# Ledger of designs, part 39: VHH binders against Uncharacterized protein YOR385W

Target 1, 290 residues: Uncharacterized protein YOR385W, of Saccharomyces cerevisiae (q08909)
Amino acid sequence: MRGFSGQPLSDDDNYRIEKTQRNTIPERLHFSRERNMPIASIFGTRGYFVFSSEQSYDKFKQTNFNISTLDADGVGVPLFHIVQSYNVIGKITRSSPDFYIYKYVLQGVQDPPLYSDCKVICQDKVFRLCKILYCEIYAHQGFFETKYDFFYPSKTQPVKKYQIIKQSNMRDLYSTLDGMRFRWHVKFYSDHFRLMFLDEDRLNYSNSNQKERQKPDQGKSKAPDFVIGHYTRTFSDILPRSTSKCSNLIIGEHSKPDSLGITTVPDLTQEFACQGALIHYLLHIERERK
Below, E stands for the ipSAE of ESMFold2; O stands for the ipSAE of OpenDDE; V2 stands for 0.75 times the mean of E and O plus 0.25 times the DockQ between their complexes.

## First folded at step 22 (VHH; framework vhh_3k1k_2)

Design za (from v4 with V59L; at its last look DockQ between E and O 0.51; V2 from the best seeds 0.00; counts 0 for: pae E 12.3 > 2)
Fold by ESMFold2, look of step 22:
Structure za (fold): chain B 290 residues (1-290), chain A 120 residues (1-120)
Amino acid sequence: as target 1 above (290 residues)
Amino acid sequence: QVQLVESGGALVQPGGSLRLSCAASGRTFSSYAMRWYRQAPGKEREWVAYISRSGDTTLYEDSVKGRFTISRDDARNTVYLQMNSLKPEDTAVYYCAAHDYGFLDDYEYWGQGTQVTVSS
């Protein structure tokens, strides 16, 4: 066996991203396109790497990083690098570990730094590539739930944080980000997570309707998924000593069709990518227990 | 290879203050974000405080916020944890940690720890 495990996604699964202009949906979620963000394993390294596009992953794999081949958008270098903290490694089977996410930042060498707290990786006469500790994820495992606190320590503005909650013995994850509620939903026997916006107005309407009177003709649920993203696994051969694509994040956004590099990823997309990277790692940890 | 050494742990009365230090050898702290963790008897290790590489960003666990202050002195390759208004629940072994990273690699460095005991 090749060691690759997990349930394959059904061919009937819908990978569609909702592209709506409904007034009950926050304008930040009125997406115009979707971004496919590969998650890859690179031989000889810890953790996993998130790429801003298929094209960026392909360029990285085919050419190795080469700063002289980069344009202003940064196609061909990873966006994020997620690793598991050593401080909880000995408790992986019984405790949820902490995680760190590094971000790659590419700028013209003449531009002022976007982040004061970054490490220069390389530079030529045109571009400067930096790496920063972008996000820290601290797990707080309790009896009924595990909470994952996301902290963004390298920003020049007040620290931003939000939380993902996983109930014990359940696989779905819930978060609140910028006043919006989200659910990463996964069916039993599947590793396909769907990122869903939870519409507060629709929930209030349904609850009010239930209190007023029972409606006899409702035989099925009428609250369809408002899906804004997906995490999907790649079921392919894992060659030793190579770079391998492990999974994909598909996230809705409002951006130009040719926004392929690391400098053009919208902030909200980056936040969802950090959540998706955590999901990927949690699935990896679960597989190690089998 | 970075070696971290904590010091300053002691027995302290409730309400007292204590300053921990973490000195590094082999590399300068200006290359690293630095963290303090603690582990109470019979509990998992938990983070306490964070300071960014530049020193401009600090973060604290909620139970210590307003009582503890993390700082750094890059000229001395040392990070500090000033602990005020100490409570018995602050009793733990305190560890400092650093991250080093390059293009595709990442390393964590941990000290051996220093004991803080808060009792009457």
Scores: ipSAE 0.541, ipTM 0.731, lowest interface PAE 1.1, mean pLDDT 77
Fold by OpenDDE, look of step 22:
Structure za (fold): chain B 290 residues (1-290), chain A 120 residues (1-120)
Amino acid sequence: as target 1 above (290 residues)
Amino acid sequence: QVQLVESGGALVQPGGSLRLSCAASGRTFSSYAMRWYRQAPGKEREWVAYISRSGDTTLYEDSVKGRFTISRDDARNTVYLQMNSLKPEDTAVYYCAAHDYGFLDDYEYWGQGTQVTVSS
């Protein structure tokens, strides 16, 4: 299995990331590269860890998180840790987080903390590694849909809030980020999710379909989908290990090609990664219930 | 494992004030982010307020903004919820929660709750 050696994923039908400079597409979505982000489980721990690159994941496995081996970019440290809440009662109540997403933050020891609630995990003469509560996810079960609210407690007011909506009879998820609309699309017999930007034309179509209770997939979108990312389990480890890759996120990104660590992940990428992490967890839960 | 004990719940008139306390056992209180939740009869438990480990960040549910204040005293291992301008809708069992985490793990602890009743 040829490890994605940092080479841009070939534009194959399965993992295509569209690169465009079209004016109808927000500039933020004019990508220069793809970021491959492994999602892994660690034996004896809860939840899943999202890494900023395959290289970072590999280094983590090799060094067992020895900070002395970390570079300035934070290669070898997870970007996110997503966990399900302990609160069994919270599953019933809309008001407790269903999931927590922690973020690992690497800073110079002389740097002021980026976040007020920074728990120092380790520190050497040069770097300080912190873990922060980055996001709380609240699930709200409705009759026809489940809403997932992303709450960012580490941010000062106004608190940024995002939402993912999943219709009860559909596997697709819809999200809105900073006024942009996205769809995580999955085929019925697949766990491969494609992240798509919904432009105005498609928004109109989606809105019309919602009004007509038509299955979102029934509408022949005349315009090709603008695919900006993927969730896939194709590259997962077959055998359980102490650290196992469970899935990958592939996200289009505007960044330098050599940005492999946690210090240089764009905000938009982080947001998609949070969504991807949730998707991963939800799929896990679904599988466990079967 | 940390134990949390809520206190201060009472019957109060609308417009009244109440201060809830949550005392934590142990020596690691400063490592916990603290939250208040409430659960009204027949309703789901809902988040009310959050305070970060450092105390520098506080967050509130929309319905309590401007009326409730969360604070912490690390020397006393206690988190507080000052509730002003209480409304009947604020009637609930109020729960304190402590959230901690390590490099690869996380922990959440809950109190038993304290009853707040707002009634004329």
Scores: ipSAE 0.617, ipTM 0.830, lowest interface PAE 0.6, mean pLDDT 86
ESMFold2 (binder alone), look of step 22: mean pLDDT 82; pTM 0.840
ESMFold2, look of step 23: ipSAE 0.000; ipTM 0.218
ESMFold2 (binder alone), look of step 23: mean pLDDT 82; pTM 0.839
OpenDDE, look of step 23: ipSAE 0.580; ipTM 0.797

Design zb (from v4 with Y107E; at its last read DockQ between E and O 0.54; V2 from the best seeds 0.54)
Fold by OpenDDE, fold request of step 24:
Structure zb (fold): chain B 290 residues (1-290), chain A 120 residues (1-120)
Amino acid sequence: as target 1 above (290 residues)
Amino acid sequence: QVQLVESGGALVQPGGSLRLSCAASGRTFSSYAMRWYRQAPGKEREWVAYISRSGDTTVYEDSVKGRFTISRDDARNTVYLQMNSLKPEDTAVYYCAAHDYGFLDDEEYWGQGTQVTVSS
């Protein structure tokens, strides 16, 4: 079965990402492309690895974890490694953080470290690959909602923080990034999450629908959801291998189409990828409990 | 396996100061990024402070900024948390954590914790 050929999944309505230049949409959400980011498991390791592209994932598999030759853009190296804290594993009481997300950072050997906590994984004459602790996720379970606090300790002051909220009666996840509101929407019997931008009109609708569930949906044409990304397991490997693709994050992005490596991933995309990684892990945990 | 042992926890008055220590076993202390966490009664464990492996970078939770200082002594395999201007809200069990990681793996080590109580 030929690897997910770089063909834009755009032709499938199930994976549609909106590309707009509307002034009502933040410029950062004016996408030029879609980034397909595989999430994979590696035998003998814990957690999951997020790759910056299918090509990067494929190269990683081909090299059999040999990173002796570093690509200039970091193709063939994972972008993120998400793991569950040991304190959470096997314990009834969750300790914070619940999850760690490590980031792989590629830079020139002569360049100053981008991050203070750069553990050198490998280095050649030109490039240095580091792994850093990029994000800590703290889960807070309440009666009505679960909150996930994302903390980025490696970033310069002020420390970047945001929260994802999941209501107890819903599987949807809500977040606010840089003043923009987002929703990961999933159908009850599905594992396909759609990432949506909630514009002011939709926010009002969402707030009103909580109140107006009583009035019959008079034909007001619900503005179509502004879908900016997807989480899906549709393209997962069927058979376990040393390296197995478990899911894909498909995220709208403003970048060059040929940007495939870890050095080319915009910050917003990285944030969505972190969220997607969490979603993936949470789903995994749910499946294991069943 | 690295063992972490916290010490220095005590009862102090508001406005007081306390210095916590966390001693790590083993020879690879310099390879670890170190963090302090705390868990207050009835609350979840929260991040307090971070120091990089090199010691060049420190980061603090907002509520402790300007009051707490994290430092490390690699020769002694010890990380410290200097706590000044202590408040009742700082009452918690304080934990030291070490984080190590390789290309495809990671390790996390935690201490048993030390009790800090700030009360008049």
Scores: ipSAE 0.606, ipTM 0.826, lowest interface PAE 0.6, mean pLDDT 87
Fold by ESMFold2, fold request of step 24:
Structure zb (fold): chain B 290 residues (1-290), chain A 120 residues (1-120)
Amino acid sequence: as target 1 above (290 residues)
Amino acid sequence: QVQLVESGGALVQPGGSLRLSCAASGRTFSSYAMRWYRQAPGKEREWVAYISRSGDTTVYEDSVKGRFTISRDDARNTVYLQMNSLKPEDTAVYYCAAHDYGFLDDEEYWGQGTQVTVSS
């Protein structure tokens, strides 16, 4: 029962995250809740939009966005907008394009800008909404791997960078973020990716240049998978709509119970959401190229 | 709409230097983040450098770090790529690109390119 219409994903055991406290797991990954982040298409636009919660997606869809309906937390506006670069043209090429991820930023109209590079989209007497080029993803095609460099030019100086690596013969994606190693794992003939933290035991097992099951006896002592997130596709509504949910991204985080809008999404969640948005777009491109 | 025109491409010896320019016409240049790409024969356009709308942030592809410098002059609606310590593998057509975006829309603009050849 994979996300039939109306069924909340948080009630499905297939989409739970690991919340077991273990000393081998970095404190930053001691999550208290899941955030469900719908990914949607909007008629007449390019790319895809990531929402900070189902509630934010529903409000956006029902109001067709109006800044006067936003609260200070920004429920009812997208968090991210991912688009494909035209540095690679043609749907039949094997090379991956680059991608750009814009972030929506909501502030009080009298607050000083958080980012010098924000472009003001609209404002009223209370709020100012702006949009910034938040994450840039540059693809490097190799014979055995495609490497995706993620840059966050608006967050830090020096600019934060990490890589996702996709091996040519596998659909799994590997990343190192803030010294922590992760794997987006997907089974054959599935589009359900599970985001896993690779602790020291899994790192030694997974880093070998040999088959993953080289030492099956030691596999029995392996701790259970530490799943911290999911990407899964959602079937579209039966009737055509101007805004349509395409997939869901579920990420573990430490946040307040009412953190539903764009202003309170933790930094790690935002970075994993950028990775999930890439996965969504890569699956779309692969389908178009077949 | 905006038009981008690159200039400054030339034949240069290994170890030499070259400065590329990308002039914009139309809308105010300060509204765009700008990038340089390059395309070697038989390959796709590959990213080289990025400069933010404000000019406060620059990012470089690893093989050009320390050799190339991106900069902008918003009064002249121009972005530059200073290329030093040039190598044969830097041979390519160099393109500049700009982003324009609004609430739900995005546009990407490309120049026509300028040829850089590094050969002894």
Scores: ipSAE 0.686, ipTM 0.869, lowest interface PAE 1.0, mean pLDDT 81
ESMFold2, look of step 22: ipSAE 0.529; ipTM 0.751
ESMFold2 (binder alone), look of step 22: mean pLDDT 82; pTM 0.832
OpenDDE, look of step 22: ipSAE 0.561; ipTM 0.811
ESMFold2, look of step 23: ipSAE 0.400; ipTM 0.658
ESMFold2 (binder alone), look of step 23: mean pLDDT 82; pTM 0.829
OpenDDE, look of step 23: ipSAE 0.534; ipTM 0.775
ESMFold2, fold request of step 24: ipSAE 0.557, 0.497; ipTM 0.769, 0.721
ESMFold2 (binder alone), fold request of step 24: mean pLDDT 82, 82, 82; pTM 0.831, 0.833, 0.834
OpenDDE, fold request of step 24: ipSAE 0.516, 0.520; ipTM 0.794, 0.790
ESMFold2, last read: ipSAE 0.390, 0.497, 0.512; ipTM 0.669, 0.726, 0.727
ESMFold2 (binder alone), last read: mean pLDDT 82, 82, 82; pTM 0.831, 0.831, 0.830
OpenDDE, last read: ipSAE 0.572, 0.486, 0.500; ipTM 0.803, 0.768, 0.774

Design zc (from v4 with R27F; at its last look DockQ between E and O 0.31; V2 from the best seeds 0.45)
Fold by ESMFold2, look of step 22:
Structure zc (fold): chain B 290 residues (1-290), chain A 120 residues (1-120)
Amino acid sequence: as target 1 above (290 residues)
Amino acid sequence: QVQLVESGGALVQPGGSLRLSCAASGFTFSSYAMRWYRQAPGKEREWVAYISRSGDTTVYEDSVKGRFTISRDDARNTVYLQMNSLKPEDTAVYYCAAHDYGFLDDYEYWGQGTQVTVSS
């Protein structure tokens, strides 16, 4: 299998998102900043952890999470924990696995609970840190594609269902969220995915991976896909002492520039972070299968 | 230690009804959301229904909405799946499951399953 190292850098590998106010791009995607969300592994644990900012990840590493370092923003704890479903009795050896995403929730102890199914991890006189099984991802593997259904069964959040579709023998992923279509595009020999908003009225599909689209009535037009985020892998020559950053997920969002903790991550960013966490895990599985 | 035991699976004719039970032990049942899954022969496992820890929230797979009802009885440490208007495509082994987790760890618990067969 191709390794992570040696990926060429280009202008297309730039981590910056495009800021544009094109009339065809939905207002929700007119972002004011980029959020860098490290994805890390922790020695002795299953799966991977998504952090709300580089600063949150750095604080987690330095303190190895200590309840006395919590603040109202929740800097220094993970936002998400993604694991692959495990059941040795019922496992189908080569089928695409299911995944679970846990979410960390921090509140003041006097605030009403945000989630009915939070499991309290720790609490002091000021803060309550909870963990919930936030999202369940179910894979449906077919001959031409694998569909990943995302379910959010929490009572205090709206239940949302959407799919990510992966074509067989291709690495690109497609999703629809809130009526908007997206593509996680990756170049061959690369593990750098670009998250793109797709303007369906101006798309000219180049192959049979998608249904053919009708041309716009106004004749030929070319509008570039709008990049709203990135996933890229990290490599290191040295094994970590306890925590290792594996990748970065960079998502455009509308938030304050110093919004760094888990309590400040917008809902749309959280949805894309769940998609990015799945991508990270799928890359891991591909490398393990040779 | 943790045990989940399903029961109530049977052979039924189309249009029939069954009630599945899942008895739990080895953990504080009222602290856990519970789930039903099913797996038809040669197919991937799929979740069927979910009930929150409090019982206030239930979620169903689209193909069973309006026909299946999940419920829980915390006094008996049991979750139920009432299945009405059964169809041949409901034929599967049905499993109940729970997830346990801590700060940085997680565990999933599964029952051994109970066979539901819908045919005439």
Scores: ipSAE 0.496, ipTM 0.729, lowest interface PAE 1.5, mean pLDDT 77
Fold by OpenDDE, look of step 22:
Structure zc (fold): chain B 290 residues (1-290), chain A 120 residues (1-120)
Amino acid sequence: as target 1 above (290 residues)
Amino acid sequence: QVQLVESGGALVQPGGSLRLSCAASGFTFSSYAMRWYRQAPGKEREWVAYISRSGDTTVYEDSVKGRFTISRDDARNTVYLQMNSLKPEDTAVYYCAAHDYGFLDDYEYWGQGTQVTVSS
């Protein structure tokens, strides 16, 4: 569990990732480590880049993306690139994506493409780096809530669909992944989001509170929060640079500790990272409107 | 160099039909989703229709739904907009757009547009 600057992340109230073996918690959420994922902006480019580790981000900055410096794990290459759609004007229908998330894919040159729509960015004798359209996000504004649909198009795999719901009067976001329910919780005056798994007890509580459409935050859930991740801006670069860290995702993960690059990020982590990227973008939009 | 060239715009009577074409060059056409936009006089450019890379997904703005059909011919690097039951409100310059991306870039290419005028 290496946090910022290579030091272990402290298990404090701010950045705690709960590790559990409870039977009521899905096994896939029995984490072995934390992945620290910087979200950065690059001058002259659109959107934000999500990196698979601090080390990867640092390497990216140092090398300005020289493929000769890439290792087999893909350290130094962004994992994701999230951008807002150009279709800002005239979007009346729910059918056009509001955001795109591109994924960078590093493969051996001799490997068959993992994705049919792989745009080769660069290639050497050993590796091929591709960029793919990984996720389309569709925002649906309702009267009481906004829904964000995540579509993962794949010609070779079934289309996965996930959803985030944000109530109009609340900052918290609720997500569903593979039948599991999660909450991105944020305090009113904070931009620190805690990602929590909603177990059966929490679901019951949430359902009860939804019926009372009142202040979801007022009900002291008797059940302890199972925090599995964080979004924070605490460690952002203060001064703008060519490449600037804007925020960090800290996500619980079941993986090897030495997994720092893009090639070994678990699917679940990637999904949370996509959500985190969206949250980051939404916060940005909100700030720009003020 | 990426080029998009729209054609097919004309003056038509209300209730008439037009087929717009957009010829694409300079990029791998089949790898990109295509869109039609329109801009009426004094109004902002608005999205009209979308077709996915595979062509399997099409989306329309509500005002054109049921009247317009977007399609693509990858062999010809061309996207089409079939416009039926045209209304005066459909009068605009219609633009074809291709969404592209590089390593760190994301951008949309636009054509110069073609004028569609619906008038009695």
Scores: ipSAE 0.502, ipTM 0.801, lowest interface PAE 0.6, mean pLDDT 85
ESMFold2 (binder alone), look of step 22: mean pLDDT 83; pTM 0.842

Design zd (from v4 with Y109V; at its last look DockQ between E and O 0.26; V2 from the best seeds 0.40)
Fold by ESMFold2, look of step 22:
Structure zd (fold): chain B 290 residues (1-290), chain A 120 residues (1-120)
Amino acid sequence: as target 1 above (290 residues)
Amino acid sequence: QVQLVESGGALVQPGGSLRLSCAASGRTFSSYAMRWYRQAPGKEREWVAYISRSGDTTVYEDSVKGRFTISRDDARNTVYLQMNSLKPEDTAVYYCAAHDYGFLDDYEVWGQGTQVTVSS
């Protein structure tokens, strides 16, 4: 409902998700609450982990994960794990993904397996925790833009493919998901992105190769875009040998305020979380160059 | 760590058939989900086919559905890609990849590729 917040303490703007009851926005983007999803690093591991709630992140830290502490909703385990590919030979030949996103799935042991190819991490008499390869991301760097193709090697018959486009010399990212267009907009010298829905008539932007090379300038528009999420960096001190929160991803969704675990995250929220995880990694890569 | 070697790439005429093999060595291959990818000259690499660890689940890119079949033989530590009704647009270097992961870790290995050319 209205009682949840996850805004960072370290940033200038109070990043709030825009919502209204009389929106002309697609119904799939209407939401009742904001989900705060911490992105964290875990000592001794590669990559970053996305948690379904602050409460889930806190429980993971306090328990160092033990399956006996999980409830039916899966509070206390990550939702996603994103890593950058190590395969140098494949990258040289352009034959490997640049990033992998894994998903954690919790099921009752009496339920039929949702994924026939999942990796069982642990189970007890009640629950089974699995990890699956959820998404592969391929980066295609061009002169005017870099395209990130998301491939979902899921159990569904069609492989879903989604794309993020980053313009060269700019940090904004454009996303297309299920025929809807979005912009992750970042202010100058900021690490905070606003996820905005764009109707088709706002961009002079084409799926054609010629028009895809355009660098759209949206600074002329007076009308506000509909904000459905935020990525915000946290910079509290990171302690070695521990789990540390690095950033927050805040997504508007329709769910109960007590929907805190991995089993109750809506599908659309999960897709935006994958985009936010990529943004986090891209910022990490840029920071390592400075 | 597993090593992968692709083989079976050749020159074939349009409408022909070809079977690619991806042999695994070093560790037992049955612990991996496997994929085929391809990259045509001057084009982006694309995913082609997927097979689960169990072999129960296979998935194909739309452009190869009904023409290509992925399979695995755990006794031979080999994954196959049977390609039928080949078209000139299937011309590419084909790669296989083995993938696995643990609770907080991941790993993957790729082969060096095998060339498939479809022309007269």
Scores: ipSAE 0.345, ipTM 0.675, lowest interface PAE 1.7, mean pLDDT 76
Fold by OpenDDE, look of step 22:
Structure zd (fold): chain B 290 residues (1-290), chain A 120 residues (1-120)
Amino acid sequence: as target 1 above (290 residues)
Amino acid sequence: QVQLVESGGALVQPGGSLRLSCAASGRTFSSYAMRWYRQAPGKEREWVAYISRSGDTTVYEDSVKGRFTISRDDARNTVYLQMNSLKPEDTAVYYCAAHDYGFLDDYEVWGQGTQVTVSS
């Protein structure tokens, strides 16, 4: 994948995605590549837009929001649009969504709608671009933790439900996807989150560390973190523009190298992207409160 | 853009009941989450009730919980607010809102409101 400068992202410690074929690691996490997914804001609009690639983001900027010509792969169209609910202020009840994630879907004009309640954004002779409500996020604040429930209201697909947990006074987030456990880890005074898979050994370690919070980090060789993704603001636009890059997701993926558009983003990547989008939003909220 | 028209507002006695209706224009009513808001004189508009797109989820403000019921009829493009055990504190203009979105937009569409007055 080409970095921000058009150069391949270096496999440095900061943005390394581990590629493994270990049997102890689920096959789904045996990545062949990394996907760079810009998160951007658009002036005059709410929320943030997640793009499937840097190329897609660049194309979007070049078209100045004019989607007159649809790319067959959906390059130049956002993958996701995340927004905060209007009811966040005064939300007493746990039952309304705190965030919405919309998904942009490109289909052939002759194809039946993939999702119910597809809003057609534009259509040409070949393709139809739709926007759908893809995910509802419900935040539940507990005494010791906040839980974020991801609800995917698809009438045509089995209901998927995922959860992110953020402990009070901790910046790290824990997620569970299809029985797999993950951790978004962030260092103090950093906004760089590392997405890590938690295998059984690491789970045990994490649990032990919670218990041993009192004992000094005795030199037990921390099993190397299996890093599968990143959230970073390092390459954000400094100056506000009509379209501004706010952050990037870098997610390990098993896909073809030329997969740049919205039509070929794997489900797992989409799920991580949704999580990343939420993280981005939460950080934004935190900054605004300060 | 969807248009919303509220109806059913009236003067009622304390302890009375009222049913508000909000009719939506267009064919995409089922795509919208619907909300009721109210604004009392001299107060800010406040959220009252929420119903999800599917209708499976309803949420209420604490002050109206157990007394108010939000429901929707997608066939009629209408959302309802059944208000029971009305109190003087419930006096307000009640607004219906639809959560809508465009290509790059996410927004709520509001009705003009209907006046509910609870007075002896």
Scores: ipSAE 0.555, ipTM 0.816, lowest interface PAE 0.6, mean pLDDT 85
ESMFold2 (binder alone), look of step 22: mean pLDDT 81; pTM 0.820

